# VHH binders against o75319: the designs that were tried, part 226

Target 1, 181 residues: o75319
Amino acid sequence: GNHIPERWKDYLPVGQRMPGTRFIAFKVPLQKSFEKKLAPEECFSPLDLFNKIREQNEELGLIIDLTYTQRYYKPEDLPETVPYLKIFTVGHQVPDDETIFKFKHAVNGFLKENKDNDKLIGVHCTHGLNRTGYLICRYLIDVEGVRPDDAIELFNRCRGHCLERQNYIEDLQNGPIRKNW
Short names: E, the ipSAE of ESMFold2; O, the ipSAE of OpenDDE; V2, 0.75 times the mean of E and O plus 0.25 times the DockQ between their complexes.

## First folded at step 14 (VHH)

Design np54 (framework vhh_4orz_3)
Fold by ESMFold2-Fast, scan of step 14:
Structure np54 (fold): chain B 181 residues (1-181), chain A 120 residues (1-120)
Amino acid sequence: as target 1 above (181 residues)
Amino acid sequence: EVQLVESGGGLVQAGGSLRLFCAASGFTFSSYAMAWLRQAPGKRREWVAFITSAGRTYYADSVKDRFTISRDNAKNTVSLQMNSLKPEDTAIYFCAAKDWPTLYNSYDYWGQGTQVTVSS
């Protein structure tokens, strides 16, 4: 249905750019039809997302949507100039290798294509926390050689909320590197 | 073929300034991110300053507001302006390049290093 996602109001709309990377994380924007259920200060539409990114003196070059639904907003609600990539990612379970590969491929392609600018990769799931944080940290660990605890700390600080799912944290800290992906 | 050559190192008294230069050749400089790292005797090599191909800069907390990194794509150079130098800044300073617009990961190319010594 058209329900506000559970606990969605508990999270900051947009984090800060993760220093030394092109990543910025945020919770799912909600299209206009959801605004009737929100106070003005709680609204976070696709337009609000872009306004908040501009307020940080940043610019989005890609949005990666990790939600397992199309009900919150449509790609058509985004500016045509910003590519949108949907990676259907089931919550609760550690993302599978195929999902991890798709994420890494999209990030690698964007970075190679955008060497001459400083545009950001915006990543979100429903809360912009667990699936989002896992995939960003997995990328930093596997591709960038960042130590797991450093990647997690960087994400938590910049998002303004700590990764909550223990199985995700455990996989990041002790799981295998998916370095061929 | 690929070379990074540092210059500008030397001996300076605490509170003084030095400007380091790195001349790059053998690759498409404008497409690479550039960094300065340093290594003091008996210590791990540490990142100091980073500049992306787009010109965004990052600094380690120990040098923030004292050091400035800049690049000149027409001259294939990256420089590090070091102000308010401290004895703790004494190290060999290395220029490094990577074909990747992130601070992290191993660098593709390294210079030979230039010695900076700050006396008390």
Scores: ipSAE 0.187, ipTM 0.601, lowest interface PAE 5.2, mean pLDDT 90

Design np55 (framework vhh_4orz_3)
Fold by ESMFold2-Fast, scan of step 14:
Structure np55 (fold): chain B 181 residues (1-181), chain A 120 residues (1-120)
Amino acid sequence: as target 1 above (181 residues)
Amino acid sequence: EVQLVESGGGLVQAGGSLRLFCAASGFTFSSYAMAWLRQAPGKRREWVAFITSAGRTYYADSVKDRFTISRDNAKNTVSLQMNSLKPEDTAIYFCAAKDWPTLYGDYDYWGQGTQVTVSS
């Protein structure tokens, strides 16, 4: 369907690059068919995403889509030069270890192949907050050795919104490190 | 064999300036991120400045606006310009390299360090 996701309008379209990393978080872009339900200033299409990234003097090199649906936009709506990876995640639940492994593998592969540039890994779920923030923070904690509270603060500051789901926050702070390799 | 050799350390009065150099050999310098870290007596080693292979820079809050990191890929050199030095900047300064483009995590290669002493 063409229904705007619940609370989607409440969130900033795109955060800022997380300093010291290649991550940038944003809410799900909505293809042109949704624009009849949006005021001009509320529109956030795939094209709008790339324009907003360029306005920050940044460039996307990979998009990781964490939504459980393909109704919001199609990979074909993105430039052919930007890889797109779909990792289906259900909201409200802490992502399982297999999902965490897939995310880490994609991030590590991108970083290994993009050492000679400064391109970003764009990560989104529906609101670009809970699933997105969880997986980015989990990567920083497990792979980069960042302290949980520091990872969460960095994400919250750069996204412009704080992680909302207490079960996600609790898992990041007190859960086990997921070593998948 | 990999080598990182620091130079430029010394004694300077508060408010003064020093420029540190690190000469790298034995690896593909242009593809590595480079960093300066420091260790004061009795304290843990802490990062000070970081430069990616693409030239993007990051600084610790304690040195922001006073220190500048730069690299010269043709000469395999990274440098740290230190201005407005304070007694609390007194430490051994280490050059470090990693083949990963992120600030966080461990480094692959380390220099032996160069002493910087800032008098009151």
Scores: ipSAE 0.635, ipTM 0.830, lowest interface PAE 1.3, mean pLDDT 92

Design np56 (framework vhh_4orz_3)
Fold by ESMFold2-Fast, scan of step 14:
Structure np56 (fold): chain B 181 residues (1-181), chain A 120 residues (1-120)
Amino acid sequence: as target 1 above (181 residues)
Amino acid sequence: EVQLVESGGGLVQAGGSLRLFCAASGFTFSSYAMAWLRQAPGKRREWVAFITSAGRTYYADSVKDRFTISRDNAKNTVSLQMNSLKPEDTAIYFCAAKDWPTLYGEYDYWGQGTQVTVSS
């Protein structure tokens, strides 16, 4: 059977675009096989994701999937026109420098290629909160020069939930800046 | 050489309007994001309005619904329409450009600034 991720129902499906950036964060979409354990209003499939983004008058240009699994949905469940990037990350620990650099390169490449449009970078882990929030904030701090507390506040407000992992928050506030590319 | 030249500043009474212009030269204007930032006496410089190369606009909360940023790629000009001006809007206004589509981070080019003074 298809097991719903722990606490997945506790989180809003999709946040708001982070103003002044191309980022939007969301929790992992669940393919139709998971819907037997969900009320209709709890369903959040890949199709539901794109509908909710459109409801905000936004368009996805890239999805970055930070989960360590492919059991929740398959890349084939996404429109062919939207690039999908998998960066395997484990929960509970601060992403390593290699992971941070992969994320930065993907974001910078997308922004360079999409300067003339308004398409969003959608980022998710299981809950769209800790790994997602860490990497987005790390990007804003290291690449964009945003103050750590401002980056965290912007993410928390737009996601609709506050970063929960103290080790992530501590690294963002007091950890070293990882070199820009 | 790259130049950003601001104009349209001046003295205005509270509740009045001004339109600032920035003429750009020496780079591919249409590919750059443009911004207006201001520095009030004794304060740090802050952003006011931002327009992407695609035409999407962002405003600081302090000026939202009062100011409008626009661009004319054929004329290499960005402008800021300032309505319902308040004494708190008194500042030197700077035009800035960057080849990146995000609001945050460093700007590549800056104008010299134009003074806006709003009297009560």
Scores: ipSAE 0.641, ipTM 0.832, lowest interface PAE 1.2, mean pLDDT 92

Design np57 (framework vhh_4orz_3)
Fold by ESMFold2-Fast, scan of step 14:
Structure np57 (fold): chain B 181 residues (1-181), chain A 120 residues (1-120)
Amino acid sequence: as target 1 above (181 residues)
Amino acid sequence: EVQLVESGGGLVQAGGSLRLFCAASGFTFSSYAMAWLRQAPGKRREWVAFITSAGRTYYADSVKDRFTISRDNAKNTVSLQMNSLKPEDTAIYFCAAKDWPTLYGNYDYWGQGTQVTVSS
């Protein structure tokens, strides 16, 4: 289907890199078939994503797609030089331990292989906000020892939108550290 | 044996400048990220500046536009240029190294620290 995701137009396409990390968050890019439903200034294709990243003088080294669908764009729409990882993540629910572990493993693997450069890990769900913000913050808290409120504030500032789902915020602030065992 | 040795600390008047140096030995300096952190009396240690192995720099908001971190891989040295110093910058300054490209989390190696005192 070619229907635009609910509220997708309400969010900035791409945030800014999160300083001291390799993360940058964005909303889902939409392939060419969606453009007939969008004004020119509303378009955000995979090509537009890479143009906006370059405008910030940044470079993507990995894309992690957290959407529970493949209808918005295809991996083949991305440059061959940028790895793509799909982690099917259901919205509304706090991601389960298996999903959290997969995300952490992918991030750690990328960082280990990219110590000699400053390439970014691009993370998105539909809006680049709740699932995206949760998993990035969970990584910072559990793996890098960042205080929950500091991780959330950093994400909110850099994304340009605040995490909206109270259950995600509550889990980040008061939930257990997931130790990947 | 791994060593990080800080120098350049001292006493300076508010509005003045100091340049800190950290000499590294015993590891492949060019592949490590380097940081400067500080600890004031009765406070937690906080980061002030970070430089990746690729040369990307990050600064805490409290020192942004006043401090500059740089590295010299040929000399195995990281330095911190501190301008427009304030009494609030008074602290022991530590050099730290990690074989990981991100600012947060634990550091592999630490120096002993160098005292910086800014008087009014």
Scores: ipSAE 0.725, ipTM 0.851, lowest interface PAE 0.8, mean pLDDT 92

Design np58 (framework vhh_4orz_3)
Fold by ESMFold2-Fast, scan of step 14:
Structure np58 (fold): chain B 181 residues (1-181), chain A 120 residues (1-120)
Amino acid sequence: as target 1 above (181 residues)
Amino acid sequence: EVQLVESGGGLVQAGGSLRLFCAASGFTFSSYAMAWLRQAPGKRREWVAFITSAGRTYYADSVKDRFTISRDNAKNTVSLQMNSLKPEDTAIYFCAAKDWPTLYGAYDYWGQGTQVTVSS
């Protein structure tokens, strides 16, 4: 059977909405087949995700899945009313410009079509931290002109965990702004 | 002609209250997000409160539970109710508008600002 992702239990399931943005970050939901390896209080299924979002009086309008695998859950496990977008990103390395562009395009498209509501863009990788935090912060810095340290602080506070990968942090603080080509 | 005109600023003692108004004209107010930002002497401009076109509100931590932003689409106005004012709230307060649902980034239109001074 399927293995629980390394360190997955170390992270809070879902963060808080990042104020003034449409972003909310969470760790990867795990489908029913993983629950045999989890205590009841450790379970975080797609259903659990939506229950926790509802508990915050929020509503998801889009899920962006940044994992490089499809083993954790299937799009069919999500409510049919919420669009799902897969952007394959490898862990450990800073996402390439093509990946950054795809993320920005998806976010901008959602915001353009959802100006008249307050629905959220849910973003996750395996832990909802490094790839997730990098792309959200990259968007805030490049598109919305947020200072890198302010973007990182906002993400860390709302996620409830600090970005861990030094190469990601260094790229956000000192790397070039990625403009669409 | 697009205009944002602030009013309601003034001098108040610590612990007091003020209500700021921003009258908008020349654009489709109901479709725009509205914000209040402030700039104190020698400091960068910072956001205070934001209201989406759908009516959702956001506040900076420094003003949360003390300030309330509201909008009246029939009158093309956004308001900021400021309670429990502190000397640290002393700043020029600006009204701003954008045709985009997020707080950060460029604003399309700005008012000239209204001075708020809080004495000890």
Scores: ipSAE 0.688, ipTM 0.828, lowest interface PAE 0.9, mean pLDDT 92

Design np59 (framework vhh_4orz_3; at its last look DockQ between E and O 0.84; V2 from the best seeds 0.80)
Fold by ESMFold2-Fast, scan of step 14:
Structure np59 (fold): chain B 181 residues (1-181), chain A 120 residues (1-120)
Amino acid sequence: as target 1 above (181 residues)
Amino acid sequence: EVQLVESGGGLVQAGGSLRLFCAASGFTFSSYAMAWLRQAPGKRREWVAFITSAGRTYYADSVKDRFTISRDNAKNTVSLQMNSLKPEDTAIYFCAAKDWPTLYGHYDYWGQGTQVTVSS
């Protein structure tokens, strides 16, 4: 089906790059078949995503898709020059350690290969908020030693929306640090 | 031997300017990210400015529009231009380097620090 995700229209399409990191968060792009249900100003296709990134004088080098579905857009809708990684995550539960490890590995691999440029890692779930914010903050806390409240504040400011799910916030503030192997 | 040597610190009155320099040796400077961090008495060390190997700059909110970080790869030097200095900018300023393109986390090399004192 091609129904618009619940509350998808309530969120800004793309946040700002998170200063000092390579992260930028956004809500899921919707392929052209969804546009019949959207006003022109509500449209946010894969093409619109890249246009908005360019408008910020930024460039994407990797997209990490955290949605549990492929119905919103296909990797083929993205430029072939931008790697795409799918990590299936369910919407309401804190991502498990395996998912966290996959995310960290992808981020570290990208950073190692892109030291000589300033390309961004684009991360999205359905709304670009809870799963997206959790994994970005988890990376900053566990890998880069950022204090939990500082990581959350940085994400909220740059995304333009505050992380909403209390279980995600609680895990970030009080949960264990997940270290690599 | 890896060295980061800071210079340019001193005493200045509020509203004044200082330019700090950090001379680097013993590593491939052009491939490293560089940072300036500061520590005031009784406070945690905090970052103020960061420059990537590609030349992108980041600033802490407290120094935005007042401080400018720059690098000269031919001279293996990173500098910090500090304008409109305030008493709360009083701190020891440290130069740091990392072979990683992000601001946060571990830094591979540190300078010994240079004192900046801003009088009211």
Scores: ipSAE 0.730, ipTM 0.849, lowest interface PAE 0.8, mean pLDDT 92
Fold by ESMFold2, look of step 15:
Structure np59 (fold): chain B 181 residues (1-181), chain A 120 residues (1-120)
Amino acid sequence: as target 1 above (181 residues)
Amino acid sequence: EVQLVESGGGLVQAGGSLRLFCAASGFTFSSYAMAWLRQAPGKRREWVAFITSAGRTYYADSVKDRFTISRDNAKNTVSLQMNSLKPEDTAIYFCAAKDWPTLYGHYDYWGQGTQVTVSS
């Protein structure tokens, strides 16, 4: 059902724009049915997401949802003018090449179509940390040539939480460049 | 065809100011992101300031609040105002352009550079 994801309350709802990129990361927003189990200050709905982005003087142009489930919110809970893309990404293991390619393809497509504006790509998994941080860093490393430790530091600082999964960190730091872009 | 020509470099005392200019031709300037990068003797080239076609600016931590990047799409120029100069700002400064909205990665066009030397 509508159980609050484990440790979800412990994470900041929305990070900051990652300088020099179009990325912003956040934890999964939760639809109204979850609010019965939340104190008012703990709520973070799809509408709260957009309000918080506006408060930063930013605008979302795409949301990439990395969760493997549809239970947290429905795409119809989003403004109609913001494209939504689901990329099913299993947790706990380093994403496979197909998942990495889909993410890179979506990002590059967005950047090509949005060269003349300043809109952001919002990326989330359940906590907006491990899968989200891995794929953002994988993009920065493989496509934009950022050094692994610099990509990780930038993500951690802007998200406000450090990547936690050691297998993800090891693959980013020491694993091969993925030439599937 | 495409040209990026830097100017405004020179010798200046520590604490002083300089303004660099980059004149662009041969491409649709208003659609390109622009950057200033620098290379000090014996060091790798590093980015200094970046401005998107939409006008958002970014600065390296070492120059933040001292340097200001600006663009003039009517004159096809990008400039770098450098204030409170330090000896460690001594470098060749390069103008670069790319048709992509992000700081990192490949730049399509490069100038030949202009020398800035800050004496103490």
Scores: ipSAE 0.702, ipTM 0.858, lowest interface PAE 0.9, mean pLDDT 92
Fold by OpenDDE, look of step 15:
Structure np59 (fold): chain B 181 residues (1-181), chain A 120 residues (1-120)
Amino acid sequence: as target 1 above (181 residues)
Amino acid sequence: EVQLVESGGGLVQAGGSLRLFCAASGFTFSSYAMAWLRQAPGKRREWVAFITSAGRTYYADSVKDRFTISRDNAKNTVSLQMNSLKPEDTAIYFCAAKDWPTLYGHYDYWGQGTQVTVSS
């Protein structure tokens, strides 16, 4: 259906580049059919996403979609020049090792192939916060060796919202390192 | 053989300026991100400035607007312009190279370091 996700309007559409990384988090863009249920200033389409990224003088090089549905927008709504990766990620629970691995693999592949540019990895779930924040932080912690609290602080600051789920935070702070490959 | 050789360090008065240089050899310089890190007596090593292979720069909050990192791929050099120096900037400054576009994590190659001393 075309119902607006709960609390979707409460979150900033797009965060900022995480300094020193290629990550940017945003909430899920909604295709045109959702606009009927939104005020004009609340609308956030795939087109709006790219416009907002450009306003930041940035460019997306990859979009990782962590939502557990395909109803929000179609990959065809994105420019052909920007790869789209779907990683179905269940909400509210810590992503499993397979999901974490898929995310890490995708990020590493992108970074390896894009050393010659500054393009961003755009990551989103529904709100672009909890699942998104967890996986980004998990990457920074496991792969880049960042301290958990530093990773979380960096993400929160750049997203403009703080991770909310205690189980995610607890896992990041005290959970085991997941294998990288 | 990989080499990173720093130069340009020395003694300077507070408010003064120094320019550090790092000459790299033995690896494909243009494909590596470069960084300056520093270690003060009794303190942990900290990153100061970072420049990706694509030329994007990042700075520690303590040096923002005072330090400028730049690279010359044709000469295989990276430099650090340090202005408005403070006594707390006193440290050994290291040039480091990383075969990755992010500032976090380990660096692949290190210089021997150059001493920077800022007197009050």
Scores: ipSAE 0.883, ipTM 0.929, lowest interface PAE 0.5, mean pLDDT 96
ESMFold2 (binder alone), look of step 15: mean pLDDT 87; pTM 0.884

Design np6 (framework vhh_4orz_3)
Fold by ESMFold2-Fast, scan of step 14:
Structure np6 (fold): chain B 181 residues (1-181), chain A 120 residues (1-120)
Amino acid sequence: as target 1 above (181 residues)
Amino acid sequence: EVQLVESGGGLVQAGGSLRLFCAASGFTFSHYAMAWLRQAPGKRREWVAFITSAGRTYYADSVKDRFTISRDNAKNTVSLQMNSLKPEDTAIYFCAAKDWPTLYGSYDYWGQGTQVTVSS
């Protein structure tokens, strides 16, 4: 269906690159069939995503889609030059260790293959906030040794919205480091 | 084997300039990110400037707009141009290298450091 996700309009389409990392977070792009329910300034298609990234003088090298659905856009709506990875995650729940491992493996693989460029890893869930922020922060804490509060602050500032789910924040601050690598 | 050798440190008056150099050998320099970190007496070591293998640069807030990091892959050298120096910039400056393209995390190789002293 053409039903716009709840609260989708409340969030900025794309954040800023997180300085010192390759991450950029955004909300789910919506294919053309959703545009009849949106004002021109509310539209955020896959094409709009790439235009906004270029406006920041950045380039995407990988998209990681954390949504539990394929209804919002199809991988074929993306440029063929940008790899797409689907990691199905359920909202409201802290991602399990298998999901965290898949995310870390994808990020590390991209970074190893892209040492000679500055291309970004684009990460999104429905709103580009809770699941997206959790997995990016979890990566920074577990792999890069960033202090939890610093990782959360960096994500919040660059996304332009603060992580909302208290269970995600609690796990990042006080939960165990996942040694999936 | 692997070596990072700093040079260019010294004594300078507040408002002055210095240029630090780091000569690297024993690894594929062009594949590594390079950084300058500093340590003042009684303080923790802090990062100052970072340059990726692709040439993207990052600066700590304390030095932004005053310091410029650059690299020369043909000469295996990274440099730090320091302008408008302040007494608070007094520290031992270290060159460091890592084969990972992110600012955070540990460094693989370190130089011995070069002393920079800024007099008021």
Scores: ipSAE 0.609, ipTM 0.823, lowest interface PAE 1.6, mean pLDDT 92

Design np60 (framework vhh_4orz_3)
Fold by ESMFold2-Fast, scan of step 14:
Structure np60 (fold): chain B 181 residues (1-181), chain A 120 residues (1-120)
Amino acid sequence: as target 1 above (181 residues)
Amino acid sequence: EVQLVESGGGLVQAGGSLRLFCAASGFTFSSYAMAWLRQAPGKRREWVAFITSAGRTYYADSVKDRFTISRDNAKNTVSLQMNSLKPEDTAIYFCAAKDWPTLYGSFDYWGQGTQVTVSS
């Protein structure tokens, strides 16, 4: 399907690296078949993603795709040198503990294997905002001991958009820490 | 036996400069990330500068463009060049190390700290 996701054009393609972390958030890239429905300045393909990351003097070492679909782009559209991980997460509801643990394990595994470089973990859902921001903030709070409001502020500032879903924000601020071993 | 030993602290007038050094021993320095944190009287400890094993640097907003962190893996030393010092920079400065590439969370090793006092 060639339908542009609702409100996809309302969001900046790529945020900035979150200082002190390896995270960078972005909205879903759209493969070539979507470009007929986009003006040149609206295009954000997998190639455009990597060009924008390079423009920031950064390099991706892992992409974590949180969308509950494979219609927007294929892993084959990415460079072979960049690992791709799919974690199917349903929109609107707070991700379950299994999803949170998968995300934490993937991040920790990447960091252990990439101590000798500064490569980034790119995380996206459809808009690169709610599911993406939730899981990044949940990691910072639960694993790295960041205060919830500080994690949310850091994400919002670097993404260039504020987390919108109140249930996600409430869980981050007042929900339990998900212990992951 | 792991050791982090800070030096270079002292008294300086506002607008002056100081260079802090941290000599590390007892671990594989080149694979560790290094940080400088400070604690002012009556305040919580806060980070000011962080350098990864690969050499990427991060700075707290309060010190950005005034402080520069660097490392010398051949000498097992991390340093902090502090320029345009302000009375608000008065604190005990701590060197810290972690075998993890991210700033947040716990550090594995800490120095004893070195006093920096900036007079107006």
Scores: ipSAE 0.693, ipTM 0.843, lowest interface PAE 0.9, mean pLDDT 92

Design np7 (framework vhh_4orz_3)
Fold by ESMFold2-Fast, scan of step 14:
Structure np7 (fold): chain B 181 residues (1-181), chain A 120 residues (1-120)
Amino acid sequence: as target 1 above (181 residues)
Amino acid sequence: EVQLVESGGGLVQAGGSLRLFCAASGFTFSWYAMAWLRQAPGKRREWVAFITSAGRTYYADSVKDRFTISRDNAKNTVSLQMNSLKPEDTAIYFCAAKDWPTLYGSYDYWGQGTQVTVSS
């Protein structure tokens, strides 16, 4: 339905680009039909997303949608020039290896295809925090060799909110590296 | 085949300036991110400045506002302009290249290094 996700209003719409990477994280945009349940200053449509990213002097080249639903907005609500990738993820549990590999392959493919520009990979789940932060940090740790605590701190600072799920944090800090091959 | 050759190092007094150059050959330079890293006597190697293939730059806190990295794809060179040099900047400076646009991770190619000595 048209119910606003629980706690969605508690989170900043969009974070800052994570320096030294192509990542930017945000909460799920809500299509126009949700706006009747929101004050004007609470609205965050797909159009609002692109406006806020432009305000930071950044440009999106890919959106990775990690939500387990298509009710919040449709790919057709995005500019045709920005690729959209859906990776269905279930909340609460650490994403499985298949999901992690899909995310890594999408990121690697984008970076290989976009060597001539500085466009960002936008990543979101419902709040742009737990699943989003997990997969971005997992990428930085496994592919880029970033220390787990450094990856988490970088994400938290740039998103403006700290990862909340202890099982996700514990997997990032102490879990196995998921080998990309 | 692949070569990274640094130049421009030397001895300079505190407060002075130096410009380092790195000449690259044997790979598609315009596709690679380029970096300057340094190693001071008895210390671990640390990154100083990074420039992506698209020209976005990043600097370590110790050098921001004093150093400027730039690249010239027509000449296959990357340079580091170092201003307001301090004795703490004394190190061997290395040019490095990677075909990935992210600051983190390992580099594919390394130069031999050029010595920079800043006297008080």
Scores: ipSAE 0.570, ipTM 0.813, lowest interface PAE 2.0, mean pLDDT 92

